# VHH binders against q84jc2, part 199

Target 1, 232 residues: q84jc2
Amino acid sequence: MSKMRNLVEEKFLEFYESWVIQLELYLHQLLIAHNNNTMSETELRHLISKLTTHHKAYYTAKWAAIREDVLAFFGSVWLNPLENACSWLTGWKPSMVFRMVDRLRKSRVVLVEAQVKKLEELRVKTKFDEQKIEREMERYQVAMADRKMVELARLGCHVGGESVMVVEAAVRGLSMGLEKMVKAADCVRLKTLKGILDILTPPQCVEFLAAAATFQVQLRRWGNRRHYVTHS

## First folded at step 12 (VHH)

Design ld62 (framework vhh_8fcz_2)
Fold by ESMFold2-Fast, scan of step 12:
Structure ld62 (fold): chain B 232 residues (1-232), chain A 126 residues (1-126)
Amino acid sequence: as target 1 above (232 residues)
Amino acid sequence: QVQLVESGGGLVQPGGSLRLSCAASGFTFSRYAMNWVRQPPGKGLEWVSGISGSGGQTTYTDSVEGRFTIIRDNDKKMVYLQMTSLKTEDTAVYYCARFPYSELWEYLTTGSFDYEGQGTQVTVSS
């Protein structure tokens, strides 16, 4: 089955390919910085700033794209099937980044007690915000099912322009609700990232960002490799 | 089996230029980003520049931005670093580096990085 990509999918695919290639280059810089104890705090902060700017650029592009077609993000053509399977509301699950934070407990640059306490408080808050969004999505899915059933029944009775307009209005309403949920999830992601970086020292920030980028790059590479093996 | 062979280093005066070369073998060159890293005397490794597998994207550390250019020739399996307006702080052993995807977690976990190349010395002095 062939599917024609729309303009939003084509533009975001081009953006995302470029963005992930740039992330990999930043990852290499982070890996070298992580293993260099002679870098100044200013140099480390500049590198951290490059990564935070890069992530902000992703969300700027994403929010512009979802305003045009949020549904493109639920069946993303720029992600492989493994990446899509691991997605939560069109992106990484916020609580997942605390697995990268847990790595810092085994690091040469050990977390101090005050940092551990602040990170645990942030983890609890993030999990609360995440669950709140999940409850809102569940309510939305119930509303979607009810709406779709009503529209399907009406479509069966009346054929023509009015039926098409009703379906289009329902899809638009559905899309607007999903856009709100995706933006809420992205706000939790950005607040969680900022919170972690605010708690960590610059060397710890570099290690955290390197771990997160390593996971993202490995997940993409693994999914692409499995696709070849499965379909050959 | 993977080999990276650096060349082109030497002694130059401040403001001078050098072109470093890296010859790669033993892997599918065009599928990997390539990097130049350097080790100044008495310091740890500093990342200098990176180039994507296709050559379509490059990035530089701030101290060399506008002075250095990284390029690659996938047909010849070569990476180059064109250095201009050299400063005394650019004095270092320069290494060509590839990060195998299978070993990214090892680099992060062990804190150890072994070069696939032997490096080339750049000395900027009057």
Scores: ipSAE 0.697, ipTM 0.896, lowest interface PAE 1.4, mean pLDDT 85

Design ld63 (framework vhh_8fcz_2)
Fold by ESMFold2-Fast, scan of step 12:
Structure ld63 (fold): chain B 232 residues (1-232), chain A 126 residues (1-126)
Amino acid sequence: as target 1 above (232 residues)
Amino acid sequence: QVQLVESGGGLVQPGGSLRLSCAASGFTFSTYAMNWVRQPPGKGLEWVSGISGSGGQTTYTDSVEGRFTIIRDNDKKMVYLQMTSLKTEDTAVYYCARFPYSELWEYLTTGSFDYEGQGTQVTVSS
């Protein structure tokens, strides 16, 4: 079983490293596109579609992996300590992307009043969805101190034969609860991303995606540099 | 001092092939993704292709997918663009480019991008 968890981590590490390298290549394409006012709407929409497909591929791989071992995502070996410190329920905090949206207000591609109103409505809805998930996580963590967890801890001290099977069943139950919460958080992420892209024009979508990718790449770079300086 | 020197451009007929080269110096070449970008007459700068630092991953703009191949030789500090089935729409000045981590946010906020090389002219005409 432990070997199976290690295999899930190895496979997702390999996937994630490749995925981030590809994101950086897409970022370079977005940066050039952002500064080219002669691109057609069709060309811009196709580029936006490449990025949304890339993000969907991440969630497809993630959901397959958490089905096998959700705990790998709470101690992610493919993320550096800085990336892990900035994580909320195994990924980016949905409301944080509105910082990238706020940048658009100061951009050459100005937001109109109708877009500002829709983005604010989406921001409020996103925060509400986050709060609901945070309360579920809080209840989950509190439940770790209840009678069932006390019983699991007791059985863990006397593991042997039939006790092993009971402990394994309890751990599987806990993992299923975490998987449900992680998927709920990912659904809020995807709904928030889709909502923003639906409100923005294609040039604004390119700038938003470029800003988000720049932040993600920079955060990884800062964390990796610190780690190498500390441990090299 | 960072330098990127493009070469290999020329006049070719539609359906023809051409290989562009870019010689890099002044930075740790293998740690940077490299890109080919082009500027067609009367248009803005268009991204064409990118390759990861190791050369293990490549990406292309849709209009050149299957026709162009980006390759790198880290020992020689070279990046290449192999172009086949050339179309009149591929006519442009071609530049090789890198995006240092320290400049990503500034580039995004200011839109400032200076060509580090002179580029190489590709003309596709009968």
Scores: ipSAE 0.732, ipTM 0.907, lowest interface PAE 1.2, mean pLDDT 85

Design ld64 (framework vhh_8fcz_2)
Fold by ESMFold2-Fast, scan of step 12:
Structure ld64 (fold): chain B 232 residues (1-232), chain A 126 residues (1-126)
Amino acid sequence: as target 1 above (232 residues)
Amino acid sequence: QVQLVESGGGLVQPGGSLRLSCAASGFTFRDYAMNWVRQPPGKGLEWVSGISGSGGQTTYTDSVEGRFTIIRDNDKKMVYLQMTSLKTEDTAVYYCARFPYSELWEYLTTGSFDYEGQGTQVTVSS
């Protein structure tokens, strides 16, 4: 609790803990569905829709929270140190999701040639969009050193209410730029997820979502165990 | 030794009710989400409902939403499935299940997990 500094962090911590518990329940449903060859396409598509809705709920809550305090998402208090170490611009790195897709090449249901081609096209586009955002982040970090940061440093050397107001406005401007960048990264995440699910058959979608959720819940558990052992 | 023992099944008329019970032993019960899964005649295993370790969150498959309620008693190490408005399509062998974190990848790749129970038969006739 000593790491929590504001209401945005407290509220999102409560939301995230609940969201991850729900993800684990959906994972159990996905694991059973993956091993059931008798489910209809309609039943599988409905389960896939539950997972996509769950992920959209995360981004709805996240975007509301970053509007109030984007910096809460850099080194988040609701993530353990391992989860934070694996973050790219406040979330999963879009291109890494294709590692879960690669598992499908070894699955019972083989990817057909047309799917392999579309997935490779999507992989290339995702990497391009990802690199574009990385270039924007580099420009943002460089710009902070030459303009706004120089002004903030100059103003920070003076004492008085006049300087406080100007510094506060400048910091808000920097935060707005960072918010736009995080939202751009999240849009690439959502487009990549949708693109994969649009290319895959319903059984392949279930396996993909199960693999992704398994990795996410195991990463959280591994990080929590290491924190406990180190702390103890 | 992990054990899950299901009970409470039987023959009921459409529209009837049953309460299934699952007695758990051999692990720290409150640390694991618990699930009810079923196998209808001639079909594969179907997930029915899940409940978080604390009991604070529950999830249901669409076909049973509003008709079934999953609850747990962590002190008694019990999971229950209260079934109402039963339909002929609910006829199945019902199992309770847990998915330990160490076995998630194995289950995903082989479909095998240790749920030590013979299940309980639910038959909804005519």
Scores: ipSAE 0.734, ipTM 0.906, lowest interface PAE 1.1, mean pLDDT 85

Design ld65 (framework vhh_8fcz_2)
Fold by ESMFold2-Fast, scan of step 12:
Structure ld65 (fold): chain B 232 residues (1-232), chain A 126 residues (1-126)
Amino acid sequence: as target 1 above (232 residues)
Amino acid sequence: QVQLVESGGGLVQPGGSLRLSCAASGFTFSDYHMNWVRQPPGKGLEWVSGISGSGGQTTYTDSVEGRFTIIRDNDKKMVYLQMTSLKTEDTAVYYCARFPYSELWEYLTTGSFDYEGQGTQVTVSS
């Protein structure tokens, strides 16, 4: 497993570094678009589509990788310690994006009552889905201490080599449970993102995506301890 | 002190080519993504193209994809925009832009962005 995990980690690290660089390039495009009142709806929708395609590419790559080694996504080597500390089940917490939506109250483009209602409905549903996954995670942690796992751990202490196969089968079962939970969490993330973008106008989508990408890039740079000197 | 100096603008006929240059100083150039942004007459700012710090990744707005190429020379601290098949709608003042970390956050919250230079004027006409 450790050899397979190393290969998965190497491939995903290469993918993720490239993916973040591309996100930062898209962020620059979003920031300029945010203050441009002359862009057509078609131009804005195309820019939004580039960002949604970029996020879909991430989940496509992630789901392929977790099929091979889900444990690589807990305490990931391609994330710095701050990013890992802020992760909820291997990624961003879905309800957190509503804080980015709240930023739209400060923009030139205000939310209409119908949008506020739909966003509140989506927020409640997202919170419900999060709690469902959190309950499953709690059940998983309790299962780690059940009679079968305690017995397998005891057998693993008897003979170093000969018990390894039995313990490995149990560990594989636990990994499959984690894979299911991670995919469930990612489905909530994707449903939440799509839901928000479907409710917002194209200019509001651009501002929302810019806020989210800015936070993602900023969190990474804070963890890496980099500083910018602004016009000194 | 961060300095960005744009040059290379001028008058060119439709279908023609032009190369814009941006000379950077006052920062570790290879650590920053660089961008070209333009402002057509009577319009707001439009993002045109971006290039990663290493030069390994580039991205373009749809209207210039396949016609414009952004390149950089980290040894010379230069960013270039190679423009081909120029159209009348490409007429604009072109700005070279670096988004420092603090300005990214401030730009999003205030809508305000300052450019280092006066830009370089590109006019596409017969």
Scores: ipSAE 0.417, ipTM 0.793, lowest interface PAE 3.5, mean pLDDT 83

Design ld66 (framework vhh_8fcz_2)
Fold by ESMFold2-Fast, scan of step 12:
Structure ld66 (fold): chain B 232 residues (1-232), chain A 126 residues (1-126)
Amino acid sequence: as target 1 above (232 residues)
Amino acid sequence: QVQLVESGGGLVQPGGSLRLSCAASGFTFSDYNMNWVRQPPGKGLEWVSGISGSGGQTTYTDSVEGRFTIIRDNDKKMVYLQMTSLKTEDTAVYYCARFPYSELWEYLTTGSFDYEGQGTQVTVSS
């Protein structure tokens, strides 16, 4: 029998493994570029464009996949347990990225006062949008529990094939609600990334993207090592 | 110990070809992405190309895309850079490099990359 869920998981696993390998290759390029003071603004902008295009490719693939099976993104098979434990609504928590921004205050490519103010305004707005989604998810979880409990109680009184169809319809309804929440969270992620990059200079963008990619790659490596016997 | 030994550089005419080699030892070669970086006269280090541990993925800086090919042989613990249609702008010392996971934050925080090889000089005549 066809299992769309398993097919979605297999396809996205293949995509994600390739995507992360490419991210690491871009990270190496960012690290070399970080303190090369002889690079032109045009060269830096091209590198930043490669990273933004790469991140957009992730969300394009993710949105196609969640349309087919959003539940695959809760407890994802392409993420290790550590990555899953650090997940907020199927991805990174938007406000957390400002920890990477805070590094720029202590780097040699120091933020000017005007940038600091704009980044703080963006941080506040990002946290507001994030909290709004958290409240919506809390309401959704309560509603899901209430509907599920009522429906399960109903099905306990009726024996037959109709009960399977009702459960499947309820799961589809829950999935549509989750898809809406995940897309809302992804929109906050993309707006936050764009906002930060719009405020920063090209050298600061390179450092920010390098810090973010370093964290992502390190988190994946730390989690993956737990499943392998390695010689150091 | 960890060693990376570059070779294959030399003097070549514009439009010519060279193949650079990097022999690796002292670590599990297939676990690491490998890179070629270069330092042109009077400039800082420039990233040129990278290849995944399996060899399944490659990436290039725009200025060499379509002219250079990075390949690896995990059985021989070698990484190569096949250079074609060489330009005077490709004149540089070329280094073979890896980025250990344990040192990524150090590279980011110090702002300097410490290459593991001695390099090989490529000079493209006018």
Scores: ipSAE 0.690, ipTM 0.887, lowest interface PAE 1.4, mean pLDDT 85

Design ld67 (framework vhh_8fcz_2)
Fold by ESMFold2-Fast, scan of step 12:
Structure ld67 (fold): chain B 232 residues (1-232), chain A 126 residues (1-126)
Amino acid sequence: as target 1 above (232 residues)
Amino acid sequence: QVQLVESGGGLVQPGGSLRLSCAASGFTFSDYAMNWVRQPPGKGLEWVSGIKGSGGQTTYTDSVEGRFTIIRDNDKKMVYLQMTSLKTEDTAVYYCARFPYSELWEYLTTGSFDYEGQGTQVTVSS
């Protein structure tokens, strides 16, 4: 029903493959910077800015794609099954990043008490925003079981013409609701990421970004290895 | 046993050119992204450039962008760093580096990272 859906999937697959390869190359740069005590604060901030820009580029491309076909992002063809299984509303779960921050507490550069307090405040706010979106998704799913939606599904089974047009309009409306919800989730992701980077020192930011990128790259490799062995 | 052997360093005048080579053995070369890193006198390690396993996608540190080119030949198991318009600040020991995924978490938690290459000295002076 959607020729544009296939085009969106093809274009985003091409973008995402390139984006992940670039993330891996940035990860290598972060790993070297992490073990270099002679880098200036300006040099570290410049590297952090590159990673921040890279993540912003992802959301720019994603939001353009979901405007065309949000459903392409539920069970994405550019993600392996393991990556899809770990997705929360088409991306990483915002509260997950605090598990990576907890790893920093056991690192070579410890967090000061003021940072710990601000991170805890951010964690609580992030969980609250996350739960609010989860409740909205639940209400959306309940609306799918509404009598009107059931009757529209029944009509779609029997007739063409006017009834098909009504069902198509309803599905379009539901897709717009999902788009709004995905964008809300992405806004929580971006606010959480910015919040953490604003609290951490530049060396701590490098370590955090390296940990996050390591997890993402390893998850993709583990999932791809499984797929290759299982299906090849 | 993984081995990386760098060569091609030397003394060169500012504005000159050098090509560094890295010969790899002991692993499936095309499955790994390869990197060049350097250590200038009195400084820590600095990442210079990287290239994906299949070739084609590359990235560079800003100070060398447009002056250096990273290339690989998977048939020969070689990675190269073509350096042009060399500056005194490019003076460093250059290392060829591979980042195996099994070591990523260990590197982050222990801070210990050993280059598998021997290094090659590049000196840019008049």
Scores: ipSAE 0.354, ipTM 0.750, lowest interface PAE 3.9, mean pLDDT 82

Design ld68 (framework vhh_8fcz_2)
Fold by ESMFold2-Fast, scan of step 12:
Structure ld68 (fold): chain B 232 residues (1-232), chain A 126 residues (1-126)
Amino acid sequence: as target 1 above (232 residues)
Amino acid sequence: QVQLVESGGGLVQPGGSLRLSCAASGFTFSDYAMNWVRQPPGKGLEWVSGIRGSGGQTTYTDSVEGRFTIIRDNDKKMVYLQMTSLKTEDTAVYYCARFPYSELWEYLTTGSFDYEGQGTQVTVSS
């Protein structure tokens, strides 16, 4: 079983490293597009589509991997310690992207009142969906502490075929529960991202995606280049 | 001191080929992705192509995909842009660029690469 976890971790590590490299290249394209007032709406929409496809590819690969071993995504080996510390249910916290949206309020490509209203409505819905997932996580944790689970943990101390099989079935059930919860969280992430992009104009989408990609790339760089910084 | 020096531009006929070169110095070259951007006459900067530090991944703007190839040689600290099937709309000053990652907001407010070279002129005409 541990060998299966190692294979999933190695495969996703290779995938993720390539995926991040491509994200950084797209970030460069977004930054140039953001400063180019001569780009057509069609050209901007095509660039936005490339980023959307890239994110969809990530979730396609992730869901395939968690079907095999969801626990690989809790404390992932392809993430540095800072990235892991910032994770909420194996990824970014959905409401966090509205910090990137708040950046748009201070940019040269300002939001109109109708967009502000729609973004606030989306923010409220996202927080509601996020809290629903958090309540499900709490129920999951409580269920792990009930009398039946405590008894299964006790049985895990015995070295007998029947006890081993019962414990293995329970562990498999727990993993399936985590998989469903991770997928639910990812659905909130995707709905939030799609909702923001649907509200924004193409230039605003480019700025938003550039801000989000910059944060993701920079967080990885900060974690990888972790140095002791003295108070001056 | 970061320096990027472009070369290889010139006058070429439509349908022709040209190879641009960029010599880098003053930083650990293999740690940084490199890009080619261009500025056509009377227009803003357009991103053309990028290549990751390892050389393993490349990306292109749609108008040049299949016609241009970005290559790097980390041992020589060089990045190249091989251009084929050149069109009059490819006429531009081409710049080699390394992007900054010092501050989250700097990329959106300054819009700057941490260094752009002097550029090399590519003219596609009769």
Scores: ipSAE 0.011, ipTM 0.456, lowest interface PAE 9.3, mean pLDDT 81

Design ld69 (framework vhh_8fcz_2)
Fold by ESMFold2-Fast, scan of step 12:
Structure ld69 (fold): chain B 232 residues (1-232), chain A 126 residues (1-126)
Amino acid sequence: as target 1 above (232 residues)
Amino acid sequence: QVQLVESGGGLVQPGGSLRLSCAASGFTFSDYAMNWVRQPPGKGLEWVSGITGSGGQTTYTDSVEGRFTIIRDNDKKMVYLQMTSLKTEDTAVYYCARFPYSELWEYLTTGSFDYEGQGTQVTVSS
């Protein structure tokens, strides 16, 4: 039996499925571009721009959706269980993209010393911003155990009149707090992505984006395949 | 075995039109995005256009946007590339391609792309 979906979940599911299918088309374009040394810098920049625009479209849709129901993004119905298990505050963990960057250090297109230094500085800053958000999330979770939340749980057993109003107001407040944290995490993601692309050359950007998209597509495939194996 | 058979190439004058066809067999056609890729003389492979498995989304490289149209017929297991306003720069061998999930990482790590078809030559010359 499927869990009941609200309107936000249904709309974002439709959006996300379309978005991932389009990402796969961009991945195919990136893979061909990565293996073509005759592409102009202008052509590579246009491709990189298409990918960054595609990712910006995701965050535009996500932020509209979390304004309506941020909880839909915790245990998302449009993600398989493996994708959900790998999520950090409703998306990829910012510091994990440096594993894709580490691949560039072993690739044929070697990073110059100045790039390595700037990427390390960015990695440290990203980890700092990530840990700051983690501390905020920990404080939020601890606050759930505070006396006021215990009292709200008791009030929920006596539904009627002002009790309903108070519980609804508290739930709205909790949702607003989560929305702020999710947006803060997404801002770290976007700043990290922009920072990496600003440091890398266009051919290196194409390789980085291709590696990231390949990982995302493969993770989705591995998680989806888990369900098919049980029927063999 | 998976097979992709391209056809429809030939010699055309600048400003002319051609329709390329690709016949697919050996896999569930509607489960895969299909692509047109080309190799101009003395250059590497260039991605030209792609279409999703359902045909609901298409995308094009900037140099062919508005001039080329990618279409698929899932019942016939065909993908087409309608080319108009052809330029000398469009001269290339055109390949029909799919990217199976099992090979995505290999394409990225080895730098090798093996197409399943022989391609079709398009020559745009005055």
Scores: ipSAE 0.543, ipTM 0.839, lowest interface PAE 2.2, mean pLDDT 84

Design ld7 (framework vhh_8fcz_2)
Fold by ESMFold2-Fast, scan of step 12:
Structure ld7 (fold): chain B 232 residues (1-232), chain A 126 residues (1-126)
Amino acid sequence: as target 1 above (232 residues)
Amino acid sequence: QVQLVESGGGLVQPGGSLRLSCAASGFTFSDYAMNWVRQPPGKGLEWVSGISGSGGQTTYTDSVEGRFTIIRDNDKKMVYLQMTSLKTEDTAVYYCARFEYSELWEYLTTGSFDYEGQGTQVTVSS
């Protein structure tokens, strides 16, 4: 029954499938906008706002779901195996978005020196925040192997009202710890995304968001079509 | 070969209506989102509307929201754009567009895209 879905998993799977389909439609709009030199700054900012709102909707739904069942987000049933393999603390690794910015610098995005410096400062800060969370996860994993947790697991082998209550309290504590860590990681993701968009011009924001959405959509397509081969 | 054939354009008075059609062939139609894009005289391409492969989700650019409706018929391999309350600013060549997933990075890096079809001219004038 490793593939059985609970109510939280079913509800979030329905949400996520709809959310990704909408992301793909926004991606098509971004690709056309990227190729249009006649769009006003107001039009570009409105499009950027739609994407930002869409990402915020994801985190609103995610945080509601993890409050009910954070474990559903470790090995998510709404993600294919390739998407799960690329996951870091239930989502994208914040520092990876700077690789997308760096790639775009070589193709079309013309960044001025002031932007380059601000992006590098943000990259360093993001990597620091990322490492801080990784240290917290390491401490959490060590705590799982602690003598007290091992003893609680042993008590769970002797089914009775007292042992059940103690084990349930321990599991709840573990879940609450994971929820806090996932939210901390998501906060770094949101701060990194906002930081990049604040540094970039509206045309550069459109190209960045298009690159990020392209990667996300293609990764899902590649994983869903395991035998799919792309030729450059 | 992928082929998209647009039709249904014409001359219409402000406030009028038109229905554009796009006939698709050469690919699994229901696997792809379909888009309508337009090119007004002297301007670049503007994205107008998109519809998911199943038809369950639609999105519109602000200027046409509430006036245009995108629909698809997967059995007939058709996508439609129903246009109402047409304005002079809607005058453009309208294209039906599909993005090939293997080419998304090429579209992004070159700034160019390849769409089949000649488009269909919509002129809103008295």
Scores: ipSAE 0.650, ipTM 0.879, lowest interface PAE 1.6, mean pLDDT 85

Design ld70 (framework vhh_8fcz_2)
Fold by ESMFold2-Fast, scan of step 12:
Structure ld70 (fold): chain B 232 residues (1-232), chain A 126 residues (1-126)
Amino acid sequence: as target 1 above (232 residues)
Amino acid sequence: QVQLVESGGGLVQPGGSLRLSCAASGFTFSDYAMNWVRQPPGKGLEWVSGIHGSGGQTTYTDSVEGRFTIIRDNDKKMVYLQMTSLKTEDTAVYYCARFPYSELWEYLTTGSFDYEGQGTQVTVSS
């Protein structure tokens, strides 16, 4: 089983390293585009489409991998310890992106009142969806301490052929429950991203995506340092 | 001192080819992705192409995809832009650029970067 997990981990590690390198190259394109006032709306929309396609490719690969081994995504080997410590249900916390949106309030392009209202409504809905998933995860964790799970843990300490089969069935059930919750969290992430991009103008979308990618790339760099030392 | 020195520009006819060069010094070259950006007359800076520090991944803006190739030689600390099938809209000053992690937020807010050279002029006309 650990061998099968290692194969899924190796395959996704290869994918993720390539995906992050491509994100950094797209970030450089976004940074140049953000500070170019002469780009057409069509050019900006095409660049935004490249980034949304790139993010969708991540979730396509992730959902295929979690179908095989969702546990690989809890404490992932392709993420450094800092990235793992900052994750919420195997990825970014959806409401966190509104901190990136706050950067737009200080940008050279002013958000109109209608946009501010729609973003606040989206933020509230996103928070509500997060809390619903958090309550489900808490119930899942509490259920692990249920009488049946305690009994399975006891049986696992006194192994026989029948005990092994019962434990395997329980682990499969556990994994299926986690897969459902991870997919639910990813759906909130995708809906939040789409919602923000639908509210913002193309120049604002470029700035938002650049800020989000900058944060992701910098977090990875900080965590990849040999020591977690504070810079003065 | 970080320096980027561009060369190889000139006057070419439509359909022609040019090879731009960028000589880098003052930093660990292979640790940084390198980019080519350009400024056409009367327009802002446009991103053209990027190459990862290892040379293993490249990305191009759509208008140059299939016509331009970005290459790097880490031993020589050089990055190149091989341009083919040149069009009049490729006329611009071309700059070599890197984005240090420490300056990403500054570039997002100020729009300037300190490690580009003087650029090299490419003019495509009959």
Scores: ipSAE 0.649, ipTM 0.878, lowest interface PAE 1.6, mean pLDDT 85

